VHH binders against DNA replication and repair protein RecF (recF). Designs and how they scored, part 18

Target 1, 363 residues: DNA replication and repair protein RecF (recF), of Pseudoalteromonas atlantica (q15zz5)
Amino acid sequence: MKLDSVQIRNLRNLQHVTFKPSHGVNFILGINGSGKSSILEAIHYLGFGRSFRTSKHKNVIQNEQESFTVFCECLEDSTTQRLGLSRSINDTVSVSINGIKGNKVSDLVSLLPVQIFTPQSSDILLGAPKLRRKYIDWCLFHVEHSFLTCSNAYSRLLKHNNALCRKQQVGYANPQRVYWTDLLAQYGSELTEFRNAMMTRLIPLITSNLAQFLPEFCVEISYYRGWEKGLELNEALTKSADRDYKNGYISVGPHKADVRFKISGKPAQEVLSRGQLRMLVAALQLATTQCLMSYTQKTCIFLLDDVGAELDAAKREVFIDRLLESNTQLFVTAIEEHQLEFIDKYQNKKMFHVEHGQVREES
Below, E stands for the ipSAE of ESMFold2; O stands for the ipSAE of OpenDDE; V2 stands for 0.75 times the mean of E and O plus 0.25 times the DockQ between their complexes.

## First folded at step 4 (VHH)

Design f05 (framework vhh_3k1k_2)
Fold by ESMFold2-Fast, scan of step 4:
Structure f05 (fold): chain B 363 residues (1-363), chain A 125 residues (1-125)
Amino acid sequence: as target 1 above (363 residues)
Amino acid sequence: QVQLVESGGALVQPGGSLRLSCAASGFTFSDYDMAWYRQAPGKEREWVAGIYSSGGSTYYEDSVKGRFTISRDDARNTVYLQMNSLKPEDTAVYYCAAELYWDFSGYTPYDEDYWGQGTQVTVSS
């Protein structure tokens, strides 16, 4: 789906903003504090149900307002879909799909695949393994309809098994506990199969992108499933059972999984400069949009926020070109038009100027 | 009521050490991954260190690796950050975060995450 119109109310300094983006690339221009990143934040809510700038929804609501709202009209083939999300000061969320309220956030975000590249996107490489798992799981969520059900089942079973480990009166060999551990192994194995299949698809795409983004380096990419090589998950759980019972939590399984990036045997983040890490992240995120297109024919909405300080014009041009080749709808923020001198080569584009929380389309 | 309360922030000389503590209440601490983030003046909040709920595995941002150590005491519902060889560049407000290790019930990756109010660390010139 492509966004055909966007309406934002009471989000940051955006009191009431409406604009009609291009299905290709959209350049959003304005000085720092004008509201350009807030426009991307609004679109990000439609694709993730959350801000990329803060975990506190109340901080996104405009001062002295009770809620913010993001609404869009999307084109899917020739049919218009109307999607909306509202978040209140009391931390409630309301989702509307085609005029019907009471939908789940997952119903909304499954319709709008959104990816983002910001200076903080290097956290995928520099941060905890949880962020690398979420990177893969984003792709699985949009490609595999049964992934979310499996993932949620595993999460619930993990919490239950952790609680059983803490309950000292129930030994590991208890039949009831064995039942729950077997279910955990079943869903954990299924989840790992999803991730293995996705990594098999993503690695060649990432490698292809790295030839353009980091041609100087040979980056080795591997997936660690979260338990000892050579064992099935059930066997690994049995082997760790005494330790898990003593410590009060399950220590093996896909919740411990990671994606590892190495250059000449060293972690990539120890070898690459900040700018080079951002190029690796760009290659990773481009691969997910390419994978989504290949598997589902769905297009991605891609947000590039404040990348001018981290990427020069030539690198940004390459990134934009590769995203457009994957039929993505892009939203790119910049301070000045001259920072985007290569924009004249794009035919399907729009320019928007943001000033004091107001948006206007440049002629 | 969920609460994360950071303590231990202080003014310290370059090369000095500090231990930050974060006391948690109102949720099942052992089910959550714990992390430390920091925000320097005029900068974005950045991840510093993390420790898993399962297995206690630890992970660090490259600039603090070898200098900082994260640990947890599940019996006391507390996470710690031991900071050694402090540099002026480490000056920031340090935040404790409790993060679900994995949950896609609404596909909002930061739903159910909890944050503290922060503790100020200043490393003098």
Scores: ipSAE 0.013, ipTM 0.293, lowest interface PAE 7.6, mean pLDDT 82

Design f06 (framework vhh_8k46_1)
Fold by ESMFold2-Fast, scan of step 4:
Structure f06 (fold): chain B 363 residues (1-363), chain A 125 residues (1-125)
Amino acid sequence: as target 1 above (363 residues)
Amino acid sequence: AVQLQASGGGFVQPGGSLRLSCAASGFTFSDYDMGWFRQAPGKEREFVSAIYSSGGSTYYADSVKGRFTISRDNSKNTVYLQMNSLRAEDTATYYCAAELYWDFSGYTPYDEDYWGQGTQVTVSS
């Protein structure tokens, strides 16, 4: 699905912005504070239901306004869909799909796959395992219809089992506790099967991308499922039960899973420079759009915020070229046009200038 | 709308003390169990302590038992974590959470983070 029209109201310094992007690549130019990153933030809301800049929705609403709204028209197989999201100051969310209100955020974001690359994207390598799990799970959400139901079931069961550990009223051998632990093992095993299958799909794509972004390095990619090798999840849960009861939480399972990147036996983040880590992240993010295209025929919207700070000119060109080869609709922010000197080679492109919260197409 | 504002962190030497506060709004505070969690750089978020809605029952991770004390004041909609005998391994961002948002480890497509920015505790000489 590709954005044909975007309307933004009362988001940051964007009071009322409407523009029609190219289905290929869109360059959004403006000085810091002009609103160019806010345009990407608006599109990010359509694909994630949240900001990439803040966890507080009220901070995104324009001063003295009660809500912000992001609306788009998008094309899929020659059919126009109309999607909208509003967030109010009291944290109420409203989702509209083709004129029908009362939809879930998950209904909206499942229709519009969005990926992002920013200065903060290296946190996937440097940050906590949760960010690497989110990387896999984003792919699963867009590729596997049953994934979200399984993930939600596991999350609810994990919360319940953790509560049972904390209350210390019911020992592990109690039939009620055994029942809940068995259900946790069932859904956790299903979740792990989804992730194993997805890692099998992603690793070859990442490796192919690394041949262009980090050809000097052999990066070993492995998935840790969150419990001891050689055991089924129910066996691992039984083995950890006394520790879990004492500590007040379930210590094994897919909620502890991780993706590991090694070079010659060492963590990649200990070997690679900051620029090389950004190349690894670029290879990872590119793989998500390629996976989506290969296994679902769906296309992705890709947001590159402050691309000049993240990638050198040669790597920027390769990254954009490979995204466009996956039929990705691209939005790139920069301060000046000369930071995007390679843009003249693209024919399916548009240039937008942002100043004081207003957008103008360069033609 | 649920709001959780953690504060009271800072830089402290080993053996020192800090008191963290979490101001809550947007829900009936006295109806919910409250907890503290922490996350060190590059590591998973881990459970630290919990206090139940009545204020009568408290629970602690083994790593902090005897050193940390959780308490709450329902009249102020605030939960506290008194941290004594701090160690270098206590260095982390500390988050508070209402039972409503406790321990969501699964993927959600919109994945709203009701934990807020947390408060940074650094224990170093």
Scores: ipSAE 0.014, ipTM 0.410, lowest interface PAE 6.6, mean pLDDT 84

Design f07 (framework vhh_7pa5_2)
Fold by ESMFold2-Fast, scan of step 4:
Structure f07 (fold): chain B 363 residues (1-363), chain A 125 residues (1-125)
Amino acid sequence: as target 1 above (363 residues)
Amino acid sequence: QVQLVESGGGMVQPGGSLRLSCAASGFTFSDYDMSWVRRAPGKGPEWVSAIYSGGGSTLYADSVKGRFTISRDNAKNTLYLQMNSLKPEDTALYYCAAELYWDFSGYTPYDEDYWGQGTQVTVSS
């Protein structure tokens, strides 16, 4: 769905902001501290239920206020959807969908696929494997109806099995222990099959994007499922059981999965410059919007925060152009218009100026 | 102030039924997957059933499958366990548990695991 109007109340320095974005590309201009990143943060809440700038919701609420609210109208096949999210100082959440309150955050975020590219996005390549798993799992959440249920089941079973390992009350051969491990293997195998299928879809898209973004490199992309090659998960769990029991945690399974990037046998992060790593990340992020469009016909809302700090002008143009080819609704922040010297070629665009928490559309 | 309060336990004859409730407060109930876990006298904890934050998916231990039904009412912040065809082997202290696993934003929420005080179920005379 495309955002047709956005209302923000009491979020950071945005006291009461209303604007109507373009269904194509939206350029949000303003100096640091003006509120331009806060606009992206508000949209991010609608798509993730969380801030991309802080883990603490209270830090997002404007000083002296008890809550913030983000409301939007979305257009899908000539039908208008009205969506809202409010977070209070006591960390309670309220979600409204078409005037009905009491909805789950997962109900809201499933309706609005939102993706983001910031200076921190290179952490997908440089950070912990968890960030690469999140990359795959975001795609699965929006493409596969039953994914969230499976993922949550596995996470709960993993936590329970870890607790059993730590308590040291029962050995692996105990029937109660065997039951939990078998159930973990069942849902872990299902989760892994979802991820294998998704990687099969993503790799060709990433490779196609890399031909445009990093044509001088041949990047080998592989998925490590989180346990020894040649074994089923139940066999791997059995093989590691004594070690896991002694160490107090389950050491094999999809919670250890990773996505590996290699160039000529070496990790890509050891070969690529900082700018080239950003291009690899851009290729990965673009692939998510292409996958969503290809397999669900859903369009993505894409947030590009501080794009001038990450990519040179030519690479920014290519990235924006490829996102628009995937029918993505873009929101791009910049300090000055000259940082986006190519923007005059776009017809379906809007320009917004942000100053002291106020938003003005360029007429 | 996070709180989970179980109720509905008691003594029942074999073949009887009980309905357990867990009232949640102090956190956003609809963000959390919920479980029932039991501890029989002299045994470690045994997972019984799980229901996901959205309520659309449920899981059961083989020992209770077909006899127990887990459900939730997010508007009332309440978790339920309908127990039918109770057996002496179901005698245990029953706990509800809440676990947060939702986060695709790049910031992990602080892992929080909330457990109640339990409600006793005794299947006997």
Scores: ipSAE 0.013, ipTM 0.223, lowest interface PAE 8.3, mean pLDDT 82

Design f08 (framework vhh_8emy_2)
Fold by ESMFold2-Fast, scan of step 4:
Structure f08 (fold): chain B 363 residues (1-363), chain A 125 residues (1-125)
Amino acid sequence: as target 1 above (363 residues)
Amino acid sequence: QVQLQESGGGLVQPGSSLRLSCAASGFTFSDYDMSWVRQAPGKGPEWVSSIYSGGGSTLYATSVKGRFSISRDNPSKTLYLQMNSLRPEDSAVYYCAAELYWDFSGYTPYDEDYRGQGTQVTVSS
């Protein structure tokens, strides 16, 4: 679904903002500190339940206020959905769906797929493996309704098995330990099957996007499942049991999984320049919206923070065009209009000017 | 409540060394992979280094590899970052982070990276 209206209260310097975005492209213009990135931050809360700028929700609440709220109206299959999220200074969260409070954050964010591209998006490639796992798992969360239950079960079982390793009072052959490691292997294998299936869907889309973004490179993409090839997970857990017991944690499984990108046998992040890494990330992020559209018919909301500074003109146009081809609703920030040289190309667009926390639509 | 307290920052000359510490409370420290993240003025956060829960595996950003070393002491629930050969471009607020997704929380779109209040490192001449 797409946003028909957005209302933001007490978020950063946005005291009270209401606007009606285009279902196509929305260009948000303003100087640094005007509140343009705060508008993207508000929409990001609806799709992730969190800020992309800080881990501390209290830092997002406007000074001297007790909470912030973000509300939206969306049209889906001729019905209007009304969604809202509030965060308070005591870190409580309130989620409203069609006037009913007490919903989980997961209930809200499953309805509104949101993706973001910022200067920090290259951390998917440069950062820890967990960020690459989160990339796959975002796709699975929106495509596979049973994924979240499986992922949560695996994490709970991992915690139990780690605790058993730390106690060191129960040997490997104990029936209770065998029970918990067998159950861990069952859910870990199911989680891995979800990720293998998703990688099979994503790789062709990423490859197609790379033909436009990095045509001079052949990027090999593979999924490392988190344990030795040739073994089932239960066999790998048995093989590592002595080490895991001594160290106090489970060392094999999908919690150690990674997505690997190679160029001529070397990690892509060691071969590509900073700008080329951004192009690889753009290809990856495009693939998520394309996957969502092709397999679920759901549309994505895509946030582009300061695209004029991060992408060259030709690749910026291709990025926006390909996102729109996936029926994506775009929100793009820039300081000045000339940083968005292809604005006139787009017919289904709106321009918004942000100044001192106030938003004004321009035709 | 999950709490992380960083310390050890300060103003130092280029080429100097600093050791940052992060004291953890409110969770089982030995179950979590830990990271250092920094944020320079006017820039977004940059991942610096990670260490696995058992301490046996470490990862470094290319910008700090060979100069910084991450370590942990699970009995004292403390994470460390030894910073050698400091450069002006290392000036930033340094945050430690616990990776909840890694060990305890399943994937959720609202998974929180827990960060401390940060410690300021300024490398100036």
Scores: ipSAE 0.016, ipTM 0.378, lowest interface PAE 6.4, mean pLDDT 83

## First folded at step 7 (VHH; framework vhh_podentamig1)

Design c11a (from c11 with Y108S; at its last look DockQ between E and O 0.05; V2 from the best seeds 0.00; counts 0 for: pae E 7.6 > 2, unsure alone 64.3 < 65, placed apart)
Fold by OpenDDE, look of step 7:
Structure c11a (fold): chain B 363 residues (1-363), chain A 123 residues (1-123)
Amino acid sequence: as target 1 above (363 residues)
Amino acid sequence: EVQLVESGGGLVQPGRSLTLSCAASGFTFSEYDYGWYRQAPGKQRELVAAIYGGSTLYADSVKGRFTISRDNAKNSIYLQMNSLRPEDTALYYCAAELYWDFSGYTPSDEDYWGQGTQVTVSS
């Protein structure tokens, strides 16, 4: 879906904002603190149910307000969808889909694939493996309908099994332990199959993207599923049982999965500069966008926050071009106009100015 | 204020049935998965039944006897317990866990728990 209209109320410095984005690329210009990122944050709430900036919703609500609301009208297949999300200071959420309230956040999120590229996005490479799992899982969530159920089941079972590991009175041979481990293995295996399939799809896309984004490097991509090769998850769990009970947590499984990037046998993050790392991340996110489009025919909303901070104009342009080729709706924030010198080439574009929480479309 | 209030427990004879209820308030019911746990004297808390993303899971010991369900309109979950056994005697807890998070930000790692309802199965 593409956003036809967006309404924001009481979100940080955005008291009441309404704008109609282009279905192509939308440039949002404003000084620091003007509210550019808040606009992206509003859209991010529609795509994720949460902020990319904070885990505390109360900090996103405008001062002295009880709640913020983000509302949009979207178009897909000539049908208009009305989507709304409201967060209150009491950490409650209200989701509205076509005028119907009481929906799950996941229902909303499933309708609107959103990705964001920020300076912090490099953490996908620099940070913990969890971030790389999330990278895969985002795509799975939007592409595989049964993924969420499987993932949640595994997560809960993992939590339970961890608790069992901490129980000194329950040996591995305990029938109850075996029962729960078997369930964990079942869902874990299924989850891993999803991820394997997704990685099989993504790797060629990533590689292709890297040929353009980082042609000077050959990046080797591998997926570690989270346990020893050649073993079924049940076998791996059995093998690690003593250790896991000693440590108080399950040490093998898809929760330990990782995506590895290497250049000449070295971790990519050790070889690449900051800017080059960002291009690698760009290639990754482009790949998921491409994958989404290819398999679901859904359009992705892509948010680029302060892309000019670390990427030169040429790199930004390449990234934007490639995203647009994937029929994405883009929102790009910038501080200065000179950062957007290449914008004239785009026919389907809009320019917005943000000042003091107000948004003005440039005529 | 977040609340999970269990009810329906009591003293019953073996073979009898009980239905436990858990009423949730103070948070968005639809954002969470729910489960029933129990803790017998001298034992650790254990999972009895749960609803994860629409799927139901049961402990092996209660499978075929217990049924978990939820009513979104009432912000409640239920545990139908049939063919009760003395070994089912425990304090039963309702739990709520966040359903999902793809944002990279987890608001809380804490689950919400009720105070529990006592189930005693004795002849």
Scores: ipSAE 0.149, ipTM 0.616, lowest interface PAE 2.8, mean pLDDT 90
Fold by ESMFold2, look of step 7:
Structure c11a (fold): chain B 363 residues (1-363), chain A 123 residues (1-123)
Amino acid sequence: as target 1 above (363 residues)
Amino acid sequence: EVQLVESGGGLVQPGRSLTLSCAASGFTFSEYDYGWYRQAPGKQRELVAAIYGGSTLYADSVKGRFTISRDNAKNSIYLQMNSLRPEDTALYYCAAELYWDFSGYTPSDEDYWGQGTQVTVSS
């Protein structure tokens, strides 16, 4: 779905903002501190239920206010949808879908695929394997309708099996140990099959994108499933059982998976400069956007925060062009128009100027 | 009540060492991955070190100088900081991050953060 209108109330310096974005590309111009990243943060809340800038939701609420609200109207199959999210000072969240309240945040998130590219986006490569698992799982969440049920089942079984390991660590005996291990292995194997299939789809797309963004490097991409090669998951769980009960947690399985990026046998993050890592991340995020469109015909809402600082001029234009080829609704922040000298070529565009938390559409 | 409480910060001269501790309570310690983050005034919060399922990860700027560890019996994680430099001056946060997250950017409140402990490296 694409946003037809956005209304933001009491989010940081945005007291009451309403604007009607283009379905194509939206340029949001303003000096630092004007509120341009806060507009992206509002849209991010609709797609993730949380901020990309802070984990503390009450810090996003405008001073002296009890809550913030983000509301949008969007188009799906010629039908207008009305979506809203509010977070309050007591950390309560409220989701409204077409006027009906009491929805889960996951109901909202599933309707609006959102991705963001920021200065911190290199953390997918520099950070812990959890971030690379989240990269795969975001795409699975939006592409495979059975994924959420499987991942939830595995997570609950993992929690239960970890608790059994801790009870065994303190002398607790559990006669149903084999039963719970077998269930964990069943769902863990299914989760791994989802991720293997997704990686098979993503690797060619990433490789194709890297030919444009990092032509001087050959990036080897592999998926580590979270346990040793040659074993079924139930065999691996049995092999690790004594260690797991001694240590108090399950040490093998898809919760230990990782995506590895190597150049000449070395981790890519040890070879690439900061700017080159940004290009690798751009290639990764293009690939999930392309995969989403290819398998579901869904469009992604893509947020580019501070694009002038993160990408060189030629790569900026290529990245935006490739995103728009996937029918992506794009929101790009920049300080000045000259950082986007190529914008005249885009037919379906709007420009917005942000000053002191107020937004004005350029006529 | 969920809590992560950092301790062990302080003022120290360059080249010296500090050990940070983070005590966790109010949640199932072993179901989370843990990280140390730092934020200098006016700068963005950055990852310093993470520990996940017995494996570790370090920011390039601290490799070889810092060591993260966890003690499941004490529900605690530690950051051993050796050969401290003035650039390490920051407010250091402990974070518990859910490693079984299903959506990658789930809207749940299962990630937890401490209030931070100040480390100041000055001559």
Scores: ipSAE 0.014, ipTM 0.318, lowest interface PAE 7.6, mean pLDDT 83
ESMFold2 (binder alone), look of step 7: mean pLDDT 79; pTM 0.794

